# VHH binders against Rho1 guanine nucleotide exchange factor 1 (rgf1), part 2

Target 1, 188 residues: Rho1 guanine nucleotide exchange factor 1 (rgf1), of Schizosaccharomyces pombe (q9y7u6r621to808)
Amino acid sequence: KRQEVICEVIYTERDFVKDLEYLRDYWIKPLWASSCIPERKKEKFIRTVFLNALEVQAVNSKLAEALTKRQNYKPIVDNIADIFLEHVPKFEPFIRYGAGQLYGKYEFEKEKSSNPAFAKFVSDVERLKESRKLELNGYLTKPTTRLARYPLLLEAVLKYTDEGNPDKQDIPKVINIVRGFLSRLNVE

## First folded at step 9 (VHH)

Design b50 (from b44 with V58Y)
Fold by ESMFold2, fold request of step 13:
Parts: C-alpha cells; sequence; structure tokens
Structure b50 (fold): chain B 188 residues (1-188), chain A 119 residues (1-119)
C-alpha cells in the first residue's frame, strides 16, 4: 500500500506540472498572440488572471523531475521525504499566487462578460480536447488545491512507513513546512 | 517611462569574469520577470538567464554553473555574474522585462552591452 501512495504522489505531481504547462500553451501564449484583448490592457490582464502560475510551474517541475528520477533509478521507491525537504522550502511562489487568485478570477469573469471577442476565445479554448472538460477557473484553482493536498498524501505515506525508515522522521518536517505555507495563504 | 540600462560589458580573456548590471526604472520592478538575452553577430538572440518575480531562476544549459543571475528589488537592479568565460560567450547582452514567462513576450529591452571574450 505504501508504494501505491508514493506512486500517487509522483503521478499527481507530474499531472499538476502538466496542468500548468496547459495554462502556458493553451491560454497564456494564445491569448498574448490574439487580438481579442486591446493591446493597451493585454499585458496587465494576462498578469492579473494568470499571476505567477509559470513560476509555480518552474518550481514544481524540479520537484517532479527529482521524484521521477528517483522512481526511474529504483521503481520501488523507499524514500521521498529528502526530495521534498529540498524542494518545499522553495514554495514561496504559491503564496504570491494565492494572494491574487480571487481578484484574477474576478477580472477574468468581468472581461468575459463585457467583451464578446474574448468570450468567444474562452469558449473555443474550453471546447478543446486538451482542456479535458475543465473551465479555466478550474485550472486556476489547482495551485492552491495542490498545496493543500500534500499533507494528506504525505500522511498516507507516513502511515505505512516503518520506524527505521528516515521518512518516519522527515515526512512530519515536510508536512510542517507545507502547513506553514497554508497558514500564510489564509492571511495573505 | 520604462527604462532598462545595461552596464558592465567589456573585453575579457577566456576564463575570466564579468558582472553585468541592469538598472530599471519606471515600473514596479519587484512584480516582473527579468532576463538576460544575448545576440552574437549573425545569430538569433537567445535567452541566457532569467529571474522570476519571486526570485526563482532559469539558466540556459551552456551557462549553468558559470553564470549567476540575481536581483536587488531595493535598487531596482538585476545582475548577471559571468565566470569561466569562453569565446562563444561573446555577444551583445540585453536586459529584458516580461511577465513570469521565460520565453516572453518581453515588452521592454535595454540597448545592450557588449561582452567580448578574446585573448
Amino acid sequence: as target 1 above (188 residues)
Amino acid sequence: EVQLVESGGGLVQPGGSLTLSCAASGFTFSSYYLAWYRQAPGKKRELVAGIYSGGYTYYMDSVKGRFTISRDNAKNSVYLQMNSLRAEDTAVYYCARGLDYPEGPFDYWGQGTLVTVSS
């Protein structure tokens, strides 16, 4: 059962990174190239709606790479907490993202309601198979929900971890760091 | 008015070091991605290094371990420390501002500073 949870940790981390790449490739880049937002406000609009999502992607791409490398080296993965201890201290970008998320969603909906060309753009992108039947607001929520999932996943790994395994001592440290970020997210 | 002013270029021998500086004005510096690009004569411009608004960094493969990008939000400046310089590092280096998106788009560019690596 431990390996199943560890595999879920690794798989869902890769999936999270791919979802942020989706934002880059199907929303940010095409929107910048489009004319559906007036040039005078396009840069500000994109920055407001998508925030620093690609900074989060860059941070978590490294975490996903490290986990994947460990799994490729030995498919039965004994330890993960050392990798998380190296990477979770770099999670500050999640806080900045979360601080602007509600306003970004508001500005997105406001533009969609008042700009027919943008509304058409949104509809066209959301109908693509690559969007996997999830609206943009569903993708924009993923960094915050991902951060919240780490304690749950890691506690499940800890439950099946033997007393002699370094993860027994180190997973609680990782969870503490993540919960510190989650607490800050609620007040910032 | 947004301005980016590079400095610190010059002639240096192979294996030497230089520090490039980019002084920024006219915008909320701490909110933007800053990058160094370079363009050698007859070549396409290429991304060398970037630093996200939150401080996370990116480097092209050929400069990893040799170059270090940093930012000082109090001085509205971004720096590129270049060590172990090679002849292929010879180029005009540009400072650029963009969204947190390392491939661009970049909406403001400096005028560039020439780095020549030659013995």
Scores: ipSAE 0.011, ipTM 0.506, lowest interface PAE 9.1, mean pLDDT 88
Fold by ESMFold2, fold request of step 13:
Structure b50 (fold): chain B 188 residues (1-188), chain A 119 residues (1-119)
Amino acid sequence: as target 1 above (188 residues)
Amino acid sequence: EVQLVESGGGLVQPGGSLTLSCAASGFTFSSYYLAWYRQAPGKKRELVAGIYSGGYTYYMDSVKGRFTISRDNAKNSVYLQMNSLRAEDTAVYYCARGLDYPEGPFDYWGQGTLVTVSS
């Protein structure tokens, strides 16, 4: 059962990174290339709505890469906490992302309601097969929900970890770091 | 008016060190990706190092471990510390501003500063 949870940790990390790449490839890049937002405000609008999502993507793509490399080297993965200990201290970008989400959502909805060209752009993107029937706001919430999910997943791994495995001592350290970020997110 | 002004270039011996700086003005510096590009004579411009708005860094393979990019948001400046310089590092180095990813687009570039690695 431990391997099932470890596989879920790895698989969902890759999925999270892919969802942020979706924002880059189907929203940010096409919106930058479009003329549906006036040029004088386009860059600020994009930064306001999408925030530092691509910085989160960059940080977490390295975590996903390290987990995948471990899985490729030994398909039965015995340890994961050492990888998390290396990467979770770099999670500061999640705090900056969370701080701007509400205002970003407000600016997105305001532009959509007052700019017919942008409203059409939004509708066209959300109808793409690649959007998988989720609206933009559904994708924009994923960094915060992902951060909150780590303690749950890691506690499940810990539950099935033998006393002699280094993860027994190291997973609690990872969880403590993540909970520190979650505490800061709640006040920021 | 957005401006990026590089400085710190010059002649340096192989194995030596040099620090480039880029002073920025006219925009909210802390919100942008900053990058150093270089262009050697007869070569295409290439990304050397970049730093995300939150401080996460990117390096091309040939400079990893030798070069360090950093930013000081209070001084609106980005730096490139270059150690263990080699002849192939000879180039004009450019500071650029962009959205948060290393491949651009970049909408503002500095004038460049020449680094020459030669005995």
Scores: ipSAE 0.012, ipTM 0.530, lowest interface PAE 7.1, mean pLDDT 88
Fold by OpenDDE, fold request of step 13:
Structure b50 (fold): chain B 188 residues (1-188), chain A 119 residues (1-119)
Amino acid sequence: as target 1 above (188 residues)
Amino acid sequence: EVQLVESGGGLVQPGGSLTLSCAASGFTFSSYYLAWYRQAPGKKRELVAGIYSGGYTYYMDSVKGRFTISRDNAKNSVYLQMNSLRAEDTAVYYCARGLDYPEGPFDYWGQGTLVTVSS
């Protein structure tokens, strides 16, 4: 059961990174290349709506890579807390992202409702198979929702961790760090 | 760009031996789980053998004692030594890069190499 829960942690981390890459490759890059947003306000718009999503992607991609490497090393994953202890302290980009999330959504909706060219762009992208039938706003909320899920995921691992395993003492440390970030999200 | 290219397939008699090779490129080979799959006509693709980056191996029951999977990180290659081949081993063999233990998912596959065991 512990291995199953660990696998879920690792899989969902990769999936989260994939979601951010989707934003990068199917929204951010195409918007920079397109003319659906007037050039005079394109940069501000993209930075407002997507904020520092790519910074989050950069941090979590390293986490996912480390977890994947551990998973690919041998059949049984003995520990994951050491990896999280290394990477979770770098989660500051989540705070910056969360701070601008509401305003980003507002500007997105405003542009979609007033700019037919952009509305068409949104419609086209969201109809692609790569969207997995999820609208942009569903992806824009993923960083903050993912952050909030870490304690739950890690507590599940902890539940099935033996007393002699280092994760028994280290997972709570990781959770404490994550909760610190979550506390800041509620304030900022 | 990630690429996997199989080679070494061919026609062999029952009881014979064959060595398959898979050349990988475009990623940090030494960090990944690699696997050999096979698919016979009209059958589903099945996991034959896997090798972890730490050298641990997995085999399907029907090939244990006959097949050996190995890797050479310096050559970015994974191998499948097949001994005591049987007619039921006839299939297209694929190498794959693994993401999850023990049976996938896998994110990259080769084009496959045909192994035919027949008298």
Scores: ipSAE 0.533, ipTM 0.808, lowest interface PAE 0.7, mean pLDDT 94
Fold by OpenDDE, fold request of step 13:
Structure b50 (fold): chain B 188 residues (1-188), chain A 119 residues (1-119)
Amino acid sequence: as target 1 above (188 residues)
Amino acid sequence: EVQLVESGGGLVQPGGSLTLSCAASGFTFSSYYLAWYRQAPGKKRELVAGIYSGGYTYYMDSVKGRFTISRDNAKNSVYLQMNSLRAEDTAVYYCARGLDYPEGPFDYWGQGTLVTVSS
């Protein structure tokens, strides 16, 4: 059962990274290259709506990579807390992202409602199979929702961790760090 | 007008240190990903290090632990501290502006500064 919940942690981390890569490849890059947003406001719009999502992607890509390497090393994963202790302290980009999320959504909706070219762009992208039938706003909320899920995921691992396993002591440390970020997210 | 100007290159002994600087102007510096590239004779240009708008950093494997990229938004500058330099680090180093990811594209480049590591 412990291996099962560890796998869930690892797979959902990879999925989270892929979701941000979807934003990069199907939204951010195409918008920079397209003319559906007037050039005079394009930069500000992209920065406002997507913020530092790609910085978050970079941080969590390293986490996912480390977890994947651990998983590939041997079938039974003995520990994951050491990996999280290394990477979770670097989660500052989540705070910056969360701070601008609501305003980003507002500007997105505003542009979509007033710019037919952009509205068509949105419609076209969201109809692609790569969207998995999820609208952009569903993806833009993923960083903050993912951050909030870490304690739950790690508690599930902890539940099935033996007393002699270092994760028994280290997982709570990771959870405390994450909760620190979550508390700041609610204030800032 | 966007401008990137590198400085700090020169001749250095193996094991030595050098700090490159890139002065930027003509855009909102704090909003952009900045990167250092290098091109050695007969080789393709390669990404050495990158720094996101928020300060997260990326390094190519061969320079990890030796090179440090940093930025000073107040001075509109990005730096590359190079320690423990090796002969294979010899190249023209370029500063580049890009989107907030290391893959690019990069829309502006500096003129480059030559770094020669030789005994």
Scores: ipSAE 0.566, ipTM 0.812, lowest interface PAE 0.8, mean pLDDT 94
Fold by ESMFold2, fold request of step 13:
Structure b50 (fold): chain B 188 residues (1-188), chain A 119 residues (1-119)
Amino acid sequence: as target 1 above (188 residues)
Amino acid sequence: EVQLVESGGGLVQPGGSLTLSCAASGFTFSSYYLAWYRQAPGKKRELVAGIYSGGYTYYMDSVKGRFTISRDNAKNSVYLQMNSLRAEDTAVYYCARGLDYPEGPFDYWGQGTLVTVSS
């Protein structure tokens, strides 16, 4: 039913934000504090691999917060499209992130293969319970995967939305904005 | 090689406005988080506002709605528009470069520009 899909939208948005917080707390901050990357190239390496992931996190934290507040206010959530219409136009950071992913992955793998101290750091982090059996590259793909998932989730909400509900007219507008970003991401 | 040079400070009456500028050189400006910090006499530096490499902004609570940070990647410059100034805004303001989050780390700092809010 509609509430189950809406709950999935909200839960998965929070989970996406937590995955980006995981990158901050278990990768970016510890790597910056470590000596396993030579100081002369540490800053550039971190920015190349993680890109603007924390900018995406900042944007989507606000979306997740707004959705959670609506859910906490009333257990039966009638509307979500108004929240998405406010936040989705701010998704430009997803495009910047996507543009650098392949090169960032290449630089990560190159350093891992040629730097034993970094390879050990990577292995240690990926074995943590907090990593949930997912390698770094699995986390680094999440922003693009999340962006692509929004139309599918929102179409599912729309399917169970009555004609009198403003979401019936507004969800398609949100989907159109997201598909515009996806089109740019596919080209760029 | 990396340089951050602040300008635009001065004496202003309460309720007045100032625009601070930070001119950057020696690095790929568009790839970095830029921030304004301030330090009042006898106090530690505090983060005032920041702007992510993609343009998303952060503000401390006491300046929201009064201050606006912006960046011009073509001119390698970051700005702080300060409106509705109060005596508590009196401080030396510093420009800083860092990773994409408000807590830092920040690896380069400017020399500062003094803002004094006094009648």
Scores: ipSAE 0.035, ipTM 0.549, lowest interface PAE 6.8, mean pLDDT 88
Fold by OpenDDE, fold request of step 13:
Structure b50 (fold): chain B 188 residues (1-188), chain A 119 residues (1-119)
Amino acid sequence: as target 1 above (188 residues)
Amino acid sequence: EVQLVESGGGLVQPGGSLTLSCAASGFTFSSYYLAWYRQAPGKKRELVAGIYSGGYTYYMDSVKGRFTISRDNAKNSVYLQMNSLRAEDTAVYYCARGLDYPEGPFDYWGQGTLVTVSS
């Protein structure tokens, strides 16, 4: 059971990183290269809608990499809390992202409704198989939803962790750090 | 006009320290990813360190623990503190502006500053 929930943690972390890479490769990069947004507005628009999503991607890419390396080292993963203790304190980008998420969504919808060229761009991207039939807004909410999932995922691991395992003491520490970020997210 | 101007390079002995500075102008500094690259004679340009708009940092493996990239948004400047310098660190160091991508693309580069590590 413990290995199953650990695998879920690792798998969903990789999936989260891939979601952010989707934003990078199919939205952010193409928008910088396209002319569907007037040049004078392009930078501000992209920064407003996508904020620091790529910084979040960078932080969590390292986490996913460390977890994957641990998983590949041996079939039975003994510990994961040490990895989280190393990377979770770097989750400050989540706070910045969360703070601008609502306004980003507003500006996105505003541009989509008033700019036919951009509306077409959105339609084209969202019709791609890579979108997995999920609209942009569904992806833009993933950072904050992912952050909120960490306590639940880690509590599941903790539930099946023996007293002699260091994760028994360290997982709660990680959860407390995450909850600290979540608390700030609600305030800011 | 976007400008990046490096400074701080020079001659230093192995084990020495240098601090490179890059002064930026002509854009919203706080919104951009910034990076230091270096190019040694006869070698390809390589990414040394990067810093995201929010302050998250990246380092190439060979400089981890020795180099520190930082930024001062109030001064529109990015820095590279280099400690425990080695002969293999000899190169022209460039600062570059990117779009929050660790490896680029970068649309603006400085003129470079030479760092020579030699006894």
Scores: ipSAE 0.571, ipTM 0.815, lowest interface PAE 0.8, mean pLDDT 94

